VH-VL binders against Protein phosphatase PHLPP-like protein (phlp-2). Designs and how they scored, part 28

Target 1, 227 residues: Protein phosphatase PHLPP-like protein (phlp-2), of Caenorhabditis elegans (q09564r761to987)
Amino acid sequence: QIGVSGSRGMKNKQCIRQVRVENTFGFIDGGSNSYMSSSICRFMTSYLKENVSMDIRSILLRCHCELGEEGERLGASVMIIRVHEKRLEIASTGTMSAAIARNQKLKMIINGRYEIDDDEYSRIREAHGFVDEENRINGVIGSSRQIGHFSTFPVVLPTHSYRNIQLNEQIEGLIVGNNMIWNMLSIDDLNSTFHNNRSPIVVAKKIQDQLQSYDYGGNSNILVLRR
Key: E = the ipSAE of ESMFold2; O = the ipSAE of OpenDDE; V2 = 0.75 times the mean of E and O plus 0.25 times the DockQ between their complexes.

## First folded at step 20 (VH-VL; framework fv_necitumumab)

Design r4 (from q4 with heavy chain N106Y; at its last look DockQ between E and O 0.75; V2 from the best seeds 0.00; counts 0 for: pae E 3.6 > 2)
Fold by OpenDDE, look of step 20:
Structure r4 (fold): chain C 227 residues (1-227), chain A 123 residues (1-123), chain B 107 residues (1-107)
Amino acid sequence: as target 1 above (227 residues)
Amino acid sequence: QVQLQESGPGLVKPSQTLSLTCTVSGGSISSGDYYWSWIRQPPGKGLEWIGYIYYSGDTEYNPSLKSRVTMSVDTSKNQFSLKVNSVTAADTAVYYCARDLYDYGYYDAFDIWGQGTLVTVSS
Amino acid sequence: EIVMTQSPATLSLSPGERATLSCRASQDVYSYLAWYQQKPGQAPRLLIYDASDRATGIPARFSGSGSGTDFTLTISSLEPEDFAVYYCQQRSDWPYTFGGGTKAEIK
């Protein structure tokens, strides 16, 4: 069962978008640029239709390579999820996060709130980038791991996290969302919402409502998969 | 202290079925936190993963052996078993059972092993 | 399947020396790599999981590093009991596959 919910920001721009082709889901967060997210969505949709069996990691990298001139100064967070009968694959770059529900508990498996460790910090510095007091790359970029931002190469790279998780009867579902969902809502809150509602559609909507209750006026996008 | 112990015949004739059982002690096989695996090692050679079984009966086998391998689990006896059909000399190996930690779909490693049992295929 | 290649096949060292063992994957396995130690006549023992995490009870002289395709097991100072065969294992994709092993022997 699938539930999806999305909200546009105050500027009425859709900077976070979803793609679905068969058993593959794509999430694109273009930050503040709706063109970026739209472009990637069109490309990803077309590509997935033509290459249904291609490795999702390769698809993610392809998204990076196909950005063209817009990728020079713009970037995006991309997460791709492919659901198989007995396993789930996730490839992610950027700021989106995913949590698995198991035995009445949520656990983060992809954390888009990437903490810049010493190694990454060193890498960024060696590439002549910097991290500001707000943990932004070069003062403006939300993550050192994103597609695009070619002009910053090699400061920002399309480095991705990958999960290939085995599904069993204890797995109850999955929650995916942009970074603000996880910043504003605790895991416990999400856990409660997920397990107190059977419909993934209702779960997704309630999460969105909770964001709004905190006066969040930005874009949000939520995917809930439930067994 | 969780312990695993392999048991079964040490000698099997060609074309027959190899049958082994792993007995788990010190813990329940019905725990959802573990997958139970078989690994084999021919004499003087490396390790080959055969497959795993979950307490629910869910299985996955190495493609190289899938057509000949069957695993089962008996929660009442706290055991899981391996069968390999149509054995040849190439199936001569030390067979190990092992515990594979499962956490939200992720497998860490084989953290507990049995002592292994040698199975020789010979006429 | 993912092919794991270990080098060297044999490592001859003396007690007290530093041992460096290499493991290479035919494709990116991220951090899904484990190291095992096997002594003659014994089952393998888990040393390292997730590329760099020491298993419970494993001495600090054992350390794992690397990500992607290249991994290293380091024994900072070899003890007599450390002379054994070491295997790496990728746990990224099915089927799980092991390297061919590195035998650490006394020089």
Scores: ipSAE 0.354, ipTM 0.772, lowest interface PAE 1.4, mean pLDDT 92
Fold by ESMFold2, look of step 20:
Structure r4 (fold): chain C 227 residues (1-227), chain A 123 residues (1-123), chain B 107 residues (1-107)
Amino acid sequence: as target 1 above (227 residues)
Amino acid sequence: QVQLQESGPGLVKPSQTLSLTCTVSGGSISSGDYYWSWIRQPPGKGLEWIGYIYYSGDTEYNPSLKSRVTMSVDTSKNQFSLKVNSVTAADTAVYYCARDLYDYGYYDAFDIWGQGTLVTVSS
Amino acid sequence: EIVMTQSPATLSLSPGERATLSCRASQDVYSYLAWYQQKPGQAPRLLIYDASDRATGIPARFSGSGSGTDFTLTISSLEPEDFAVYYCQQRSDWPYTFGGGTKAEIK
């Protein structure tokens, strides 16, 4: 059995969203834009209710395609997770990360934290984009791989990462979070919190409490799945 | 130095059941770090994945064969096995067992193969 | 099911030459692609995993590249023992599927 718990951060709650339809979980971070996150949340929820078996990669692409005029300059980070009896699928664009707990260890399997490396820097430059000293694309955009930002094409791309993971008896669970969680808490701290607590609701709450003890004021979006 | 070795009859009559066993030596089949697979290769043809089994007994099979295939594991003998029901000449192939490294679907690959055993289906 | 297509079917070259083998997927398989070598009368041997990473004990003359749907195995300078059949395999979605093979043979 998989237990599910999630916690949104307290500031600008409208800019982050979670959705669940059956075995499919969506996580949306619109940055500072609540319209983007709200629109994506409504589309994803409605689409999934009509067809719970649609490929999560197709859903993610449709979220990009359906953004309308606001998608010209604005974007969002999106992660979609589908839990099957014997496997786990994850599709993601943007800055969210996921880590799997197995055999008393927590390991990052989707890493949205990394800043622009040399290879991506070269791609952006050849696409006639620019990366400033704060790793902003064209001075304003915080991710080179995110849905939206149509006007920058091909500088910012909606390219997704994808994992199809067999669920065996050693898999204990999963932690998903936006960039703030992984920037402020170490994998070892998260591993300890996960393994010292059996309830995924308690795990999610303790992670939020840890962020708040650091005077955290920004968005956080946490999901904990526990087997 | 983990090694895999296939064993079983080399000749099977049509409509009978093909049964093969893979023996693991130099390592334990009970490791949670690996899945165990069967792959076959008809003479002069390419490779076809048949299915995998985890040491707990969990299986997945290629949909093209699922109705005819059963795999099992015997951890006390450090072995896993394949049965293919109702065989025809199309099931004539070299059968390989292989170790599938589990690393969260990333870096997974068949890193150790058995030598292979030819199974011929003929009257 | 993801179909893996290899080309050319046969590659006829001399020792010392560079070999380039192509593998194409019917849909995006990201970097989840392995390459195997099979010599006559032998089981396949893992060469490359994750599109570009060499397996343990594989010489540096073997390199893999590509992502998405188009992948390449390169052998920088063929040695006599490299004349074999090469298979790619996608690992992104179940069921895992193999290409049809490229035979590298002496000209």
Scores: ipSAE 0.423, ipTM 0.785, lowest interface PAE 3.6, mean pLDDT 86
ESMFold2 (binder alone), look of step 20: mean pLDDT 92; pTM 0.940

Design r5 (from q4 with light chain Y96F; at its last look DockQ between E and O 0.63; V2 from the best seeds 0.00; counts 0 for: pae E 8.3 > 2)
Fold by OpenDDE, look of step 20:
Structure r5 (fold): chain C 227 residues (1-227), chain A 123 residues (1-123), chain B 107 residues (1-107)
Amino acid sequence: as target 1 above (227 residues)
Amino acid sequence: QVQLQESGPGLVKPSQTLSLTCTVSGGSISSGDYYWSWIRQPPGKGLEWIGYIYYSGDTEYNPSLKSRVTMSVDTSKNQFSLKVNSVTAADTAVYYCARDLYDYGNYDAFDIWGQGTLVTVSS
Amino acid sequence: EIVMTQSPATLSLSPGERATLSCRASQDVYSYLAWYQQKPGQAPRLLIYDASDRATGIPARFSGSGSGTDFTLTISSLEPEDFAVYYCQQRSDWPFTFGGGTKAEIK
């Protein structure tokens, strides 16, 4: 079962988009640029239709390679989820986060709040980039791991996280959302919402409502998969 | 402390079925945090994963052996079993049962092993 | 299946020396890698999981590093009891496959 909820920001921009082709889901966060998310969405949709069985990691990399000129100064966070009978694959770059529900408890498995550790910091510096006091790359980019931003190469790379989750009867579902969802809502709040509601549609909507209750007027998107 | 112990015949004739049982002590096999696996090692060779079984009966087998392998679990006896059909000399190996750690869909490693039991296929 | 290649096949060292064992995967296995130690006549023992996490009870002289396709097990100072066969195992994709092993033997 699938539930989706999203909101456009005050500027009526849809910078976060979702793609679904058969058992594969794409989550694209273009930040503040709706063109980027739209472009990637169209491309990913077309590509997935033609290559349904292709490795999602390869698809993610392909998204990066196909950005063209717009990728010089723009970037995006991309998460791809493929649902199999006995396993769930997730490939993610950027600021998207995912949590698995198991035995009445949520656990973060992909954290888009990538903490820049010493190694990553060194890498960025060696590439002649810098991290500002707000943890932004070169003062403007939200993550050193995302697609696009070719002009910063090799400061920003499409480095991805990958999870191959083996499903069993204890796995209850998955929550995917953009960065602001996880910043404003605690894992406990999300856990409560997920387990107190049976319908993933209701779960997604309630999460969205909670976000709005905190006076968030930006763009948001959430995907809930429930067994 | 959790312990695993393999049991079964040490000698099997060609074309017959190899049957082994792993007995778990010091803990319950019905824990959702573990998958129970069989691994074998031919004499002087490396390790080969055979398959796993979950307490619910869910199984996965190595594709190389899938057609000949069957696993079962008996929660009441705290045991799980392996059957390999139509054995040949190539199936001669030390067979290990092991516990596979499972956490939110991730398999960490085989953290507990049985001592292993040698099964020789010979006429 | 993912092929795991270990090198060297045999490592001859003396007690007190540093041992470096390599494991290479045929494709990216991220951090889904475990190391095992096996002594003659014994079952394998888990040393490292998730590429770099030391299992409970494993001495600090054992360390794992690497990600993607290249991994290393390091024994900072070999003890007599460390002479054994070491196996790496990828745990990224089914079937979980082992390397061919590296035998650490006394020089």
Scores: ipSAE 0.462, ipTM 0.806, lowest interface PAE 1.1, mean pLDDT 93
Fold by ESMFold2, look of step 20:
Structure r5 (fold): chain C 227 residues (1-227), chain A 123 residues (1-123), chain B 107 residues (1-107)
Amino acid sequence: as target 1 above (227 residues)
Amino acid sequence: QVQLQESGPGLVKPSQTLSLTCTVSGGSISSGDYYWSWIRQPPGKGLEWIGYIYYSGDTEYNPSLKSRVTMSVDTSKNQFSLKVNSVTAADTAVYYCARDLYDYGNYDAFDIWGQGTLVTVSS
Amino acid sequence: EIVMTQSPATLSLSPGERATLSCRASQDVYSYLAWYQQKPGQAPRLLIYDASDRATGIPARFSGSGSGTDFTLTISSLEPEDFAVYYCQQRSDWPFTFGGGTKAEIK
């Protein structure tokens, strides 16, 4: 059976949210903004309860479209995961990454946009935005792809990544996390933690403990799905 | 070099069951990196994916055919098989088996195909 | 299911010319698109995966481009052996459907 667990960092825990409705899981990171995360969480929960079969890509886009005035200046990273009997779907925008656990190995399948490549740099410039030396969009925004930030359009776009993954006996689960996790821990460290522990709750807590042992503050948002 | 070869009768009567076998040589069907598919092509027409099987026996079928199709795998013989029940003239096609690298990397496609075998459904 | 539409149905060209083949999806398939070549009497051959990456052993004159719903296969200078039928296939969502094909034939 699918077990799920998550762990958040110590600071500003209200800026990250997790949602579960039936077989659909939402992972929301508002960065430093707790209102944005809670608003998206409320909408996603309500929408999913009334629209259980709605395409997760449509749900993600509607989270963007249904933001109020706060969406003019603020944004969030959103990942939605839907688990079916023989497959799983992932739709994501923002800085979160996902790694699939398969046959005792982790493999990154969604790479968050924490670094801006040459093509994205060019797109931002053509849209009349700029990227500073700290990889901030217009000096302030940490991702060029996430929901919200209406005032920057078309600099920041709600464009999503999507994966439809067939489940086989070798697929053991997923680790999802924001950029803090992937910047500070190697895939090998995460793989060891995932495969040495059968409980997704224990996996998530051990990852968080490892981040804290490296003396990092701030939000670390971890979701573990285990089969 | 991995090679795939289809085998089975070239002529099947309407309402009967079409049975085909694909033999894998030069590699193992038991690799967890691959799915094994059947694709068909009616004469002069395009390609239609029928379904896949994983070496464990897990299957998925094209919804348009799902009610009539069964696949199986025999890892000891390095083979996988297709059955299509209640065939009609519309099932006349060249049937291909193919290896599907559905590994969450850059090689997601049918990278190796069998030569194909024509199956004619005729009285 | 996702419908893949290829255009044109036939492409009449001479060796040495540039060929441009179009493939359109009924909804976003991101970069998850493959191109295959099928010569008469033969099985399909993988050319391009992930929209733009050449499969092993495929000549550099073949290139793929596009994302989302619109994709293009380009053959920069046709060789006699390139006159064949070309199929696209989306790999984004179940079932993984093929286009109807574009036949490249000698003018």
Scores: ipSAE 0.020, ipTM 0.609, lowest interface PAE 8.3, mean pLDDT 84
ESMFold2 (binder alone), look of step 20: mean pLDDT 91; pTM 0.936

Design r6 (from q4 with heavy chain Y107D D108Y; at its last look DockQ between E and O 0.04; V2 from the best seeds 0.00; counts 0 for: pae E 12.2 > 2, placed apart)
Fold by ESMFold2, look of step 21:
Structure r6 (fold): chain C 227 residues (1-227), chain A 123 residues (1-123), chain B 107 residues (1-107)
Amino acid sequence: as target 1 above (227 residues)
Amino acid sequence: QVQLQESGPGLVKPSQTLSLTCTVSGGSISSGDYYWSWIRQPPGKGLEWIGYIYYSGDTEYNPSLKSRVTMSVDTSKNQFSLKVNSVTAADTAVYYCARDLYDYGNDYAFDIWGQGTLVTVSS
Amino acid sequence: EIVMTQSPATLSLSPGERATLSCRASQDVYSYLAWYQQKPGQAPRLLIYDASDRATGIPARFSGSGSGTDFTLTISSLEPEDFAVYYCQQRSDWPYTFGGGTKAEIK
């Protein structure tokens, strides 16, 4: 059911983490900081075990609120996925994207790529932040919506995207990953890899191998869920 | 308890095809959590990874052997197999099958090995 | 192909002594490193994976450390059953490659 793969460029493997408690999956990217990903992983695991039916949006906000001193200047991307018999929930903040496989096609349903529309640009400027020529917030932050970064408040906010998807016969699965995957590989290539392989482990590994062939320097995080 | 057992001929003539089968017992080869590998060890020497196969039939081979090697899986018999074409004396080795542990935390290792079978290539 | 170099080739020690085995990779393999033990006439047995995690059933006297290109297997106090050949294996890229082995033998 679940395929997971990760690759480390210049970053320690421990900067990415995955969590599973019953039907709930967490995907955590601390950037270059292993403490952030480890701390969130431990909290989320413990909290879910004690609160098995807690709303995933509330869990994501709790991850933000429970960050220690490192959350003042550092942040993390977090995606939480809960699989029910007939539906799938996703809550996400940060730079991760999700694509659903349906009717032999992948469609992106959560877009964590760099994108600052006019309204968000205005909001950032009103909050006394700035966006540089590379669309980085305050010169270094890759998302205006991410957990942590307390010292930038209210420039970076922990606001999440949420999707509740009814599972019909045509829903085949889900690919989750950070920007590296979507920047380096076309949706058509990802679609071919997903549909030519039944094992989510093989799908995840093949995507990872394709990324490594491009001699990239960053981390990539891949989660593949399929029926 | 999962166990792996290699089987096949102990003696193969040069230029022939070496065929080995690994039988999995106490578990299912159709699990999505595992890769199934062949590794060999020439007498008195170190270990060489030959390749892996997934239950779907997907394979990866050591580039040094790729032109001569084929792997297959038979899920109905709970077995996976190795063929090495055009063998020479250099292919004399103990051949091991092994399970590759894949944890959701991106951990990989050969956690279960067969006992190994010696294959000698000579006329 | 990533070359794994183990040293020393032979480690001659007495029971109760501490053993330190070295493994060096020709390029960065991060933490994708496993250690195996092999006794004569037997298949290898997994000791350590992901550089430092002990496999199920492996005694605490075995520990792994390192990252990148330099890795160490430490046996804190050798038992008679620990005298064997030890192999490291990188798992960062295909082909997976093993070191040449370190033989731990009784002095």
Scores: ipSAE 0.007, ipTM 0.458, lowest interface PAE 12.2, mean pLDDT 82
Fold by OpenDDE, look of step 20:
Structure r6 (fold): chain C 227 residues (1-227), chain A 123 residues (1-123), chain B 107 residues (1-107)
Amino acid sequence: as target 1 above (227 residues)
Amino acid sequence: QVQLQESGPGLVKPSQTLSLTCTVSGGSISSGDYYWSWIRQPPGKGLEWIGYIYYSGDTEYNPSLKSRVTMSVDTSKNQFSLKVNSVTAADTAVYYCARDLYDYGNDYAFDIWGQGTLVTVSS
Amino acid sequence: EIVMTQSPATLSLSPGERATLSCRASQDVYSYLAWYQQKPGQAPRLLIYDASDRATGIPARFSGSGSGTDFTLTISSLEPEDFAVYYCQQRSDWPYTFGGGTKAEIK
């Protein structure tokens, strides 16, 4: 069962988009630019339709390669999820996060708010980039792992995280969302919402409502998969 | 302390079925935190993963052996078993059962192994 | 399947020396790599999981590093009991595959 919820925010820009082609789901967060998210969305949709069995990691990289001139100054966070009968694959770059529900408990498995460790910091520095006090790359980019931002190469790279999750009867579902969802809502709140509601649609909607209750007026996108 | 022990015949004739059982002690096989695996090692060679079984009966097999391998689990006996059909000399190996750590979809490693049992395929 | 290549095949060293074992994957396996030690006539023993996490009870002289396709097991100072065969294993994709092993032998 699938539930989706999204909000365009106050600026009427759709900077976060979803793609669905068969058993593959895509999340694109273009940050503040709706063109980027739209472009990637169109590409990913078409590409997935033509290459349904392609490795999702390769698809993610292809998104990076196909950005064209727009990718010079712009970038995006991309997460791709493919649901199989016995396994769940997730490839992610950027600021998207995902949590698995198991035995009445949520656990983060992809953290788009990853801390820049010493190695990554060194890499960025060697590439003549910097990290500011807000953990932004070169003062403006939200993550050193994103597609696009070609002008910063090799400071920002499309480095991705990958999970191949073995599904069993203890796995109850999955929650995916953009960074602000996880910043504003605690894992405990999300856990409660997920387990107190049977419908993933209701779960997604309630999460959205909770965000609004905290006066969040930006874009949000939520995917809930439930067994 | 959790322990694994393999049991079964040490000699199997060609074309017959190899059958082994792993007995788990010191812990329950019904724990959702573990998959239970079989690994084999031909004499003087490396390790080959055969497959795993979950306490629910869910299985995954190495594609190289899938057509000949069957695993089962008996939670009441705290055991899981391996069958390999139509064996040949190439199936001669030390067979290990092992516990595979599992957490929210993440497989870590085989943290506990049985002592292994040699199975020789010979006429 | 993912092919794991270990080098060297044999490593001859003396007690007290540093041992460096390499493991290469044919494709990116991220951090989903484990190291095992096997002594003659014994089952493998888990040393390292997730490329760098030391298993319970494993001495501090054992360390794992690397990500992606290149991994290293380091024994900072070899003890007599460390002379054995070491295997790496990728756990990124099925089937799980092992390297061919590195035999650490006494010089």
Scores: ipSAE 0.558, ipTM 0.847, lowest interface PAE 1.1, mean pLDDT 93
ESMFold2, look of step 20: ipSAE 0.006; ipTM 0.454
ESMFold2 (binder alone), look of step 20: mean pLDDT 91; pTM 0.940
ESMFold2 (binder alone), look of step 21: mean pLDDT 92; pTM 0.942
OpenDDE, look of step 21: ipSAE 0.456; ipTM 0.816

